# VH-VL binders against Eukaryotic translation initiation factor 3 subunit M (eif3m), part 10

Target 1, 160 residues: Eukaryotic translation initiation factor 3 subunit M (eif3m), of Schizosaccharomyces pombe (q09722r188to347)
Amino acid sequence: DDEQSFAFLLEAVKMDNSTADEAVRELVQRAVNSPKYFFFDDIVTLPPVQQLEQSTLQLLGILSGGMTDDYVSWVAENHAHCQHQKFDEDAIARKMKLLTIASLATQAPNNTLSYGDVAKSLKIDENEVELWIIDVIRAGLVEGRMSQLTKTLSIHRSSY
Below, E stands for the ipSAE of ESMFold2; O stands for the ipSAE of ESMFold2 at other seeds; V2 stands for 0.75 times the mean of E and O plus 0.25 times the DockQ between their complexes.

## First folded at step 2 (VH-VL; framework fv_axatilimab)

Design a1d (from a01 with heavy chain S32R D56N; at its last look DockQ between E and O 0.96; V2 from the best seeds 0.00; counts 0 for: pae E 3.1 > 2)
Fold by ESMFold2 at other seeds, look of step 4:
Structure a1d (fold): chain C 160 residues (1-160), chain A 119 residues (1-119), chain B 107 residues (1-107)
Amino acid sequence: as target 1 above (160 residues)
Amino acid sequence: EVTLKESGPALVKPTQTLTLTCTFSGFSLSTRGVGVGWIRQPPGKALEWLANIYWNDDKYYNPSLKNRLTISKDTSKNQVVLTMTNMDPVDTATYYCARIYYGSYFDYWGQGTMVTVSS
Amino acid sequence: DIQMTQSPSSLSASVGDRVTITCLASQSISSYLAWYQQKPGKAPKLLIYAASSLQSGVPSRFSGSGSGTDYTLTISSLQPEDFATYYCQQSYSTPRTFGGGTKVEIK
């Protein structure tokens, strides 16, 4: 049971157990790779996590408040680090695209996010944008209504 | 067309600081995902990576040279500057700047500038 | 640092020949490898990235293959403009490192 074991691990590390270095690293690895975990502020604030390698802390900062292009530049310099830490580069890339859309949605004027702005920010073809928006809504990061006629997302709520 | 050009002194004395400027056109460091790197090639020897700088001002240095290198950018002038302190004759090489675009590989290179270190 | 060993250091070939150049990494680099071409007095030019992906504008006679530690650049039918020195480069681990080069000469 991956969800229950992750919750137990998170609570164990919150217990302020600095001697459990493998537990801290496993928590970070699972959070980073998880398709369901998006809110990294409650991990980065843990004192044992702040003792990890600078490259790991940079990634957690990107996941906490960065955009997909920050990750692309970071991973270009950190392939070996990802392999050694068992960070799944593709899973993180997907997560960063979802988080980028959520960030754009929070900042969208008039609660309207254009497909063109999404395509530009994610560096994808505009005809791929609707699939990504469906995914960000399924992840619970954004609530809204898509319009193929206007090529926009009308935002009801963004939780990021 | 993407172009890059290196400029700086052709001759430097030992212990001096080398300053090289990469001036480029056809792209901007205001574009997200873009970077510029520096690579050198001693005569008849392998290429050696020195440093990279990205659009968001992230910087990466070759660890063996980290204490001698400083990389910076001026986005409005389309320039990247590399300084290398405490030059030695073994640093004699052709110095190249090159573009990184949305990846980890150098897709466009300058012509290179030869720097000789001798007294 | 990851050492990149190229073989051969030089070779002689005729126009139309199939040419194969090998690059060996001192540890697995997970296909984070590029190939560059450098002509005398010129800067390197990117040919192949990610071990096997052809850079835009590069002729299809160039191809890359390999995985783990062993990588190969192939020129299927050598042309007069292909006489140059070829370098591999890993981007798996800092510092990025290059092979020693393979000079392809006219017979």
Scores: ipSAE 0.523, ipTM 0.814, lowest interface PAE 2.4, mean pLDDT 90
Fold by ESMFold2-Fast, scan of step 3:
Structure a1d (fold): chain C 160 residues (1-160), chain A 119 residues (1-119), chain B 107 residues (1-107)
Amino acid sequence: as target 1 above (160 residues)
Amino acid sequence: EVTLKESGPALVKPTQTLTLTCTFSGFSLSTRGVGVGWIRQPPGKALEWLANIYWNDDKYYNPSLKNRLTISKDTSKNQVVLTMTNMDPVDTATYYCARIYYGSYFDYWGQGTMVTVSS
Amino acid sequence: DIQMTQSPSSLSASVGDRVTITCLASQSISSYLAWYQQKPGKAPKLLIYAASSLQSGVPSRFSGSGSGTDYTLTISSLQPEDFATYYCQQSYSTPRTFGGGTKVEIK
């Protein structure tokens, strides 16, 4: 099972600080490319991961606390690195949009996030916002209720 | 309308430090996804990329020149500054600044400023 | 560093001619390539990005194609204002590198 093999690899790296470079790189590649993995604080703090090259560490930093625009500038300078590491640029871009919404939700005044603020932060049309909110809720990153009348998301929980 | 303009000394002596300023309008480096780069062109030769700076203060340098280059920005003044140490006659070139917007390409360029390195 | 080789280094053409300029990368650059036009005494102007995307405001007679290591810029019917030097540039790997240029001259 792909999900079980990933969980096994993550636990192996967590338990053994001397884990081989190849296994560490596979862990990072799979986490970065996965449409289901969002909690990069679990990975970036691992001692074997901290020994990786600067480009990969920068990406993990963006995934653990950055916004989608941080990824835009990083990927513009790192296309070759993505190819060599087999990082899926489009998968990462999508993941960064979801993480950006989760971050905005965590910081939202009065636990309310407007569609306009989401559209501005993601650089998308406001009519696309509801689809992205549905995806972030399905990913388990945010729990809340959308109102088309007020063009807002009322946040009940955020796990970013 | 997007405009960029380079300014700095026309003449620099060998071993001196060059400081160039790029002043721009029609966009802001407070806008996420935006950057400014520096490119030079010696007379009759090809273009050579020097450095990029992004809205979040991320900086990238040409590795062959990294020890000599510093790039910085003043977002409130719409300016980007490039400093290059230990100038040599081979550094004689027209220096350009250019905008980077949500991509890897230079979509708008300044007119260029000619820098001659001579004793 | 990735080396970008343009050919020819110069060519002579007449108004109305079809002009093709080639750019060869020393390794695959996955279509992270732009083309610039530079007229004497002026700054470069972006024509094409991502190998084949036409920049806003650029005439449709300009087109780009290619993949991997081999790329081409085509001008379908050369106009008087097109006599200039053309440069390719890769954004696949840092540092960004430019080709040596192709000068398109009047025949």
Scores: ipSAE 0.189, ipTM 0.722, lowest interface PAE 5.2, mean pLDDT 89
Fold by ESMFold2, look of step 4:
Structure a1d (fold): chain C 160 residues (1-160), chain A 119 residues (1-119), chain B 107 residues (1-107)
Amino acid sequence: as target 1 above (160 residues)
Amino acid sequence: EVTLKESGPALVKPTQTLTLTCTFSGFSLSTRGVGVGWIRQPPGKALEWLANIYWNDDKYYNPSLKNRLTISKDTSKNQVVLTMTNMDPVDTATYYCARIYYGSYFDYWGQGTMVTVSS
Amino acid sequence: DIQMTQSPSSLSASVGDRVTITCLASQSISSYLAWYQQKPGKAPKLLIYAASSLQSGVPSRFSGSGSGTDYTLTISSLQPEDFATYYCQQSYSTPRTFGGGTKVEIK
């Protein structure tokens, strides 16, 4: 399926630094657009990927270690680049919100993340936070227990 | 209340370097997603974008002026600095700084500072 | 660079008139367009972003529309305080570029 072919393409590029430019660009496009791919360290460090346009490399850096606000500032200067490269701006924005929650969870003191901190970091209404936390748990990035009463996420595990 | 104010010399001689400072209040460049840009307007003419700098120190320049422009920030002083080298009389304009917040547009502008390059 | 062509370059209208100002991009800009108002002796003020979204604090008589290459700013009922020059600006591609402006004079 699409995930199997993506995994195959990723491994092929990992093992062959002379992989054709078209395959490398397809790998990157599929990775950034995929709602299921989150671990961009594996991509950004690949030698043929490092030969891509600087704007693409900046996006991959944001996806590997940045937060939503990094993406918002980047995309404000890169709409045409996204169009030309077939990067889905909305899909990436959603992915960045999930990655941001995962990053906050990893850094949360006492493994407790407040809904208020999530809302502030994502610049969303607090009433939307629980749905986003459900999504980050479904993505496998965080395990934990939500409490609507205390408006917190108690973190059991974060994969990011 | 968000405010920005430009400061710098009113008169610059040809070939000299212009340094303009944008001092702002009501927001900080430590706020994620915030940026400040510079725009100029020659007397009676249209606006021209010069450069943007973001909270994370990402910088973007108008390519036609890229070799002449340097933008930097001092977050603790709420300042952004634009340096433009090799000034020429055609660079005579009002120079504005403006805020970018979570988008692609300039939502708050300073009053502008008029810079005249000798004649 | 994406050229932004505004028309008309100037117009005169009466209080209460419906005014339209157009902005033509040299290529599609996918609604990454803002409208600014600049009153004499003042800095520009943001009116419309993302082609059609009204900035907070801007009167609802201002509206933006359009797609692709063609964009329009409309003032539904012109008021005396609307005397100004209006600029469009695309943020689709670097460098960000502005239209030449439309001067609105209230007679």
Scores: ipSAE 0.526, ipTM 0.825, lowest interface PAE 2.5, mean pLDDT 91
ESMFold2, look of step 2: ipSAE 0.364; ipTM 0.763
ESMFold2 (binder alone), look of step 2: mean pLDDT 92; pTM 0.939
ESMFold2 at other seeds, look of step 2: ipSAE 0.487; ipTM 0.808
ESMFold2 (binder alone), look of step 4: mean pLDDT 93; pTM 0.942
ESMFold2, look of step 5: ipSAE 0.450; ipTM 0.810
ESMFold2 (binder alone), look of step 5: mean pLDDT 93; pTM 0.943
ESMFold2 at other seeds, look of step 5: ipSAE 0.493; ipTM 0.823

## First folded at step 3 (VH-VL)

Design b02 (from a1d with heavy chain Y102F; framework fv_axatilimab)
Fold by ESMFold2-Fast, scan of step 3:
Structure b02 (fold): chain C 160 residues (1-160), chain A 119 residues (1-119), chain B 107 residues (1-107)
Amino acid sequence: as target 1 above (160 residues)
Amino acid sequence: EVTLKESGPALVKPTQTLTLTCTFSGFSLSTRGVGVGWIRQPPGKALEWLANIYWNDDKYYNPSLKNRLTISKDTSKNQVVLTMTNMDPVDTATYYCARIYFGSYFDYWGQGTMVTVSS
Amino acid sequence: DIQMTQSPSSLSASVGDRVTITCLASQSISSYLAWYQQKPGKAPKLLIYAASSLQSGVPSRFSGSGSGTDYTLTISSLQPEDFATYYCQQSYSTPRTFGGGTKVEIK
């Protein structure tokens, strides 16, 4: 029911460029905090969303094409803004790591992504990489096969 | 080894513009998530944050000084430049640059450069 | 702006003493607080970030605690090299603001 109410809110904002500020902010908050919403292109370009303050627009830009490092520097300057907007910093950090893996997978030469490249991009230990790959596969962002022997992910499909 | 060093004039007259350069080594502002900030300290007083710049050229200024401050970078030269207009004796302070590395805090600082504003 | 109030402004202590310095924020800063050490004529050095995380290379006798508006830096057994001025700093809201400093002097 939560999925349906989000879809109704998104459609309402899409249909009316004069949508009330409160509804626009609720749409952004729900999308940003959702562990299941990954495709921000359909929100960023909405005229009511474009009228929000620069801090929120920067975050949406990061979510629609950035890497986890982009979020790290943004959030360093925006902790109060996150609290005022009720943005969940930890939920966003997790989402950015998943999106970063999806982006790396999409760009991977020979459809192969090394654990080392993932660890370097996410600033995590290589032994944590497999858990993040499992989560990105469960999220539906990547389909592939892991090999502990070669420390690689063979990519069959990626979407970002 | 990470090092930062400030350079600029030691003496500035009231109404003049101050230009300070931070030159650093051991890291690059082409690295995503990295930034450099400027902080000053008047003699015997507390530290005051001035401005930050990040690898993507995002800039943040202390609102009380924003109309007087400009921060810029030259990533290829490993330099960050701070410009402050309309200097006044109350701006007399030691000026520091410092690194922000994947977080909200200043982890390495330059030695500081003393700027005295007097006629 | 968020005001950071440190207490005491100064204290006298002997080597081996337990020293505590308090930092009070004018509003909740959600643990986005760092502690810096500054020796005369030198730049500040990061000791603690995120209220309680010890910076790499900093001795374990330094610790930070607190939440909301109230934060404390503790030095469990003061050493000769610890005589310095200590500053807290919030990174919760722009502008970043520092406390007035606490000078730890020889008794």
Scores: ipSAE 0.490, ipTM 0.813, lowest interface PAE 2.5, mean pLDDT 91

Design b14 (from a1d with heavy chain Y101P; framework fv_axatilimab)
Fold by ESMFold2-Fast, scan of step 3:
Structure b14 (fold): chain C 160 residues (1-160), chain A 119 residues (1-119), chain B 107 residues (1-107)
Amino acid sequence: as target 1 above (160 residues)
Amino acid sequence: EVTLKESGPALVKPTQTLTLTCTFSGFSLSTRGVGVGWIRQPPGKALEWLANIYWNDDKYYNPSLKNRLTISKDTSKNQVVLTMTNMDPVDTATYYCARIPYGSYFDYWGQGTMVTVSS
Amino acid sequence: DIQMTQSPSSLSASVGDRVTITCLASQSISSYLAWYQQKPGKAPKLLIYAASSLQSGVPSRFSGSGSGTDYTLTISSLQPEDFATYYCQQSYSTPRTFGGGTKVEIK
């Protein structure tokens, strides 16, 4: 929610390996649900976080290095867990699509990512790809230029 | 066209281990988000879920049977294998494998293979 | 485990009848429910997923509704090929559990 409040909570958990379970779960819930937080390597390696149940650790692993299809498989087995933990399944699905584009951009040959490859990976119509690229650029995950003529994204920077 | 087919022994003795193979075509477990599950049905009774395996090798088991079940896959052969230890006459059932496409449901099922457990 | 209770366990109906089958979950399953049709000696066939989404190729006379703990499968005008056993299944929580089945018999 509030970025400053989240940053203070993250710092508190980082500084104290004995942080109460309730605070650790709040940190994870806020990170997972936030439309603005994308850097889960900072969270998944924290010792108090590593003491959480395997379902949550699997989700954090997906958020820190997986693709949207990893999330699809995970959530199919974890709907109840998401509800109990107050994880927003739709917010996570959106976040995973953005992270998948960032991952594809990082691996893109000649720093060029085709709309077709994005559409295939996200399981969406190619006509929707530009809107997702706009969102990933606005999120700060990728810096680049779109070309409708060539149906490509020219990548200048990517983070994932 | 998606097809799945179960194979394995029709007869198993009590205490033995059952091994069933699901061979499929029309899809691959290298496809992200896809899974295959096993379900059984004793004669005249309801369906009972046993185990699921996903493209990334994540495995899920019915807790009541978890200590007896092992599910594995060979993606290159389009096969999923279920092993169940310590078979008992109560395990007599038709065993099905079925596909899980991007969701929690089973969209295509194999024809089933009848396994009878008796001495 | 989530228990799924189907009602009725069996019913007799005539071609053209409206048939309603219910499925009750022991706790809320947030619409993570599928309906399957099984004919004697055959494998189950998916009819409905996510409580109300019709599977491709399934006739429009089949519909699903419900939320929370209470779900319903409706066949608006029963056809000869619809005489079968129907099962609901929740996928909200592991283990996945099925209802006891509802046998739809010819009257």
Scores: ipSAE 0.447, ipTM 0.799, lowest interface PAE 3.0, mean pLDDT 91

Design b20 (framework fv_axatilimab; at its last look DockQ between E and O 0.89; V2 from the best seeds 0.00; counts 0 for: pae E 2.5 > 2)
Fold by ESMFold2, look of step 5:
Structure b20 (fold): chain C 160 residues (1-160), chain A 118 residues (1-118), chain B 107 residues (1-107)
Amino acid sequence: as target 1 above (160 residues)
Amino acid sequence: EVTLKESGPALVKPTQTLTLTCTFSGFSLSTRGVGVGWIRQPPGKALEWLANIYWNDDKYYNPSLKNRLTISKDTSKNQVVLTMTNMDPVDTATYYCARIYYGYFDYWGQGTMVTVSS
Amino acid sequence: DIQMTQSPSSLSASVGDRVTITCLASQSISSYLAWYQQKPGKAPKLLIYAASSLQSGVPSRFSGSGSGTDYTLTISSLQPEDFATYYCQQSYSTPRTFGGGTKVEIK
């Protein structure tokens, strides 16, 4: 009922466009920290959300369309903000890596994404790439077939 | 190897504007996640942070400097520029630029001494 | 602004001694703290980041510890090249602030 609770909260905030309050802040905190929520356009565009602190709006923008290195730069200057808002920095870092792979998959020419491109974008060793691709597929953001022999992901569908 | 070097005037009169240039090599501000910051140290005193600029042009300033600071970059020249307005003798210090990676100043320039004479 | 209070302001020790320098933050900084070494006429050099992580190329005799408001830099066996001034710096909130420094002299 955690999914049902979040869905109800999101609908409640959509129906009430009043100024920032406890419900709006709870919605954002839960979305940002959730390992299962990835589509931040639905949240960032809500009028009550637009009334939140500039640092929070910057983070939502990064989650909506940015890459891992946008988050790396932002968090380096926003540790206190994350602590005050109860944003889980490590959970967000993981989410940003998954979203980055999903973005690369959407842009991949001929529906083929090389492990080298993933490793470069995530700043990781190429030997770690398959673990991250498994995670992005499990998250439902990408459908495709991995080949360790060719070091590529053949993309069937990208949801992001 | 990563190097940074500060350049600018050694002497500035009160009320004038100081412009300092940080020229660096061994890294680029085209590299995602990287930044450059400015820090100063008055003679015999503690270090004071001034401003940071990142690869994506995000900028952060020390609020105590009353909007006297402007930071900018020229990625093609591997340069970062700091401008400080309305200089005063208390601003006499060695000015350093430093690379930022994962939020910490990991490589520093040698510093340039700026004296503000009355 | 978060004030960083270092102690002692200076100390004198012999080669081989264990040296401990402390840094107190005026509020919790959640381990977003760095330690720097500065020799006369030189720029600071990063030793420790994230309170306890050793920067690449820094000798293992340097270590950092602490949490919350209280942080410590330790030199396990002081060497002649370690006489310098040491600074802590918090990266938790803007403005980033430095401690007043600890000057280490070899007897």
Scores: ipSAE 0.531, ipTM 0.823, lowest interface PAE 2.5, mean pLDDT 91
Fold by ESMFold2 at other seeds, look of step 5:
Structure b20 (fold): chain C 160 residues (1-160), chain A 118 residues (1-118), chain B 107 residues (1-107)
Amino acid sequence: as target 1 above (160 residues)
Amino acid sequence: EVTLKESGPALVKPTQTLTLTCTFSGFSLSTRGVGVGWIRQPPGKALEWLANIYWNDDKYYNPSLKNRLTISKDTSKNQVVLTMTNMDPVDTATYYCARIYYGYFDYWGQGTMVTVSS
Amino acid sequence: DIQMTQSPSSLSASVGDRVTITCLASQSISSYLAWYQQKPGKAPKLLIYAASSLQSGVPSRFSGSGSGTDYTLTISSLQPEDFATYYCQQSYSTPRTFGGGTKVEIK
């Protein structure tokens, strides 16, 4: 069970600041690559994680509070680092788009997020926006109702 | 319309410090994900990357020149500045600045020729 | 540093010919490669990014292909305005490095 083993690893690293470097790197790799893990504040603040390479810490900071364009500029200079750390660039790019929508949702005035604003922020065609909103809702990051007629998302709840 | 223009001295003496300014329009370094880089080309030779700076002030340098290079930006003036210390005749080249978008140099300035000679 | 080796160093071709330029990286660069065109006295112009993606405003006769260490720029039907030197450039690892160039001459 990948979810249970990840939760155990995270708790083990939280409870023991002297955790072996291999285990800390496995935790980070699994969190970064996981299509289901989104809450990086729990990881970036761990003392053994803070001893990792600056490039890794920059990525974790982006995942903790950045947007997709933070990742775009970072990855442009870090392709070799991603290979060495076994970070899946495409999985992270997808995760960053979901996190960006979640961030836009928490900031949306009148709890209404336009498809136009999502398309601009993700740099995608507006016709793709509903598929991404479905994914962000399925990920549990946002609750709301879509309207194709008005091209908006009415936000009921944002967990991010 | 995206444009970039390099400015600085055409002639520099050996051991002096070169300062080049890239002034650009049609984009801003307040725009997330954007960067500006410097590349040089000695006469009749291949291109050599020097340094990149991004909207968030992240900086990357060619390791062979790292101790000689400083890159900085002034977002309010739409400028990026490159400083290279201890110039030598082998540094004679055309110096270009270019916009970085999604990791690639998509728009280039016209270049400025810098000659290093006594 | 990743070294980029271009072949040939120069070539001559007629208008309408199919032209192929090869770029060999000293290690895998996972398609993080660009192609530039440079005319005499001018700045380089981006043609292809990500090994195979055509930059906006570039004619469709230009295409890029390849993977791993081996990459190719193809001009499907050479035009008079394609007289230039072509450079590949990897963006996989710091420092970013350029190939030595391929000079294309129109007969």
Scores: ipSAE 0.525, ipTM 0.810, lowest interface PAE 2.4, mean pLDDT 91
Fold by ESMFold2-Fast, scan of step 3:
Structure b20 (fold): chain C 160 residues (1-160), chain A 118 residues (1-118), chain B 107 residues (1-107)
Amino acid sequence: as target 1 above (160 residues)
Amino acid sequence: EVTLKESGPALVKPTQTLTLTCTFSGFSLSTRGVGVGWIRQPPGKALEWLANIYWNDDKYYNPSLKNRLTISKDTSKNQVVLTMTNMDPVDTATYYCARIYYGYFDYWGQGTMVTVSS
Amino acid sequence: DIQMTQSPSSLSASVGDRVTITCLASQSISSYLAWYQQKPGKAPKLLIYAASSLQSGVPSRFSGSGSGTDYTLTISSLQPEDFATYYCQQSYSTPRTFGGGTKVEIK
């Protein structure tokens, strides 16, 4: 299936530093476009991946530690590159918002993240924050409890 | 309120290096996602993009001029500097700096006229 | 490089007229296009970004449309302050390139 074929491709690239360029590019494309893949440290450090062009390496760096605004500036200079590589700009933008929430949750004082802080970081209205928090919890990036009364997320665990 | 202003010499001799400074207020290049670019316009001609720099020091150059251009920033002074080597009379133009926000030049400086002649 | 061709190079119009300016890209630019207004002796001002999004503070009489290689700027009811030169610009591929401009003159 698609998840198994991705896992097989990732293992093949991990085990062979001489993996064909086309297979390496397919691995990166599938990881970048996947709504379910969030942990890019496993990919960015692979020797065959490190041989890719600077534009792709910059994107992987953003995915492995950046925030949504980092992606905004990168994509503004790389629309043609995204088209040529078959990178889905909207899928990446969504993924970056989820990763940004996970990053904020990891750094949150007293394990509490306010809806206001999320809204500001994502540049969205506060009334949209709960839907994004639900998505980040469903993605397995954060475990916590929302309080409509206090407009906060109490964080029990974060994976970023 | 966002403002930008260009400064530099009004006259440059052929073969000399041009240095232009863009000083801005109302935003900071310490803000993620923001950049500043340079665009020029010869008298009566179309606009031509030269170079962009972003908050993270990423730089982009017009390939036709890349070997002549250097762009740099001083975030603490709210300044972006463009240098262009080996000036020629065809480089006579009004030079603008502009803020880059979500990929577009949303605010521009007033422009500074640079004449290249002997 | 992507070439941007504007038509017409100039036009004469009266207050109240509907004005249409066209921009043609030498290859598809996926709606990564902006429109700028420039008055004599002044810097360009952003009117429209992403082909059809109106910049904050710009009057609603300005609109942009198009996709692929063909883009249009429309001024639905020309006002005295709209007499200017208009430029399109693509942000799809490096280098960013501008059209040759369209001068809107009073009749």
Scores: ipSAE 0.623, ipTM 0.841, lowest interface PAE 1.9, mean pLDDT 91
ESMFold2 (binder alone), look of step 5: mean pLDDT 93; pTM 0.946

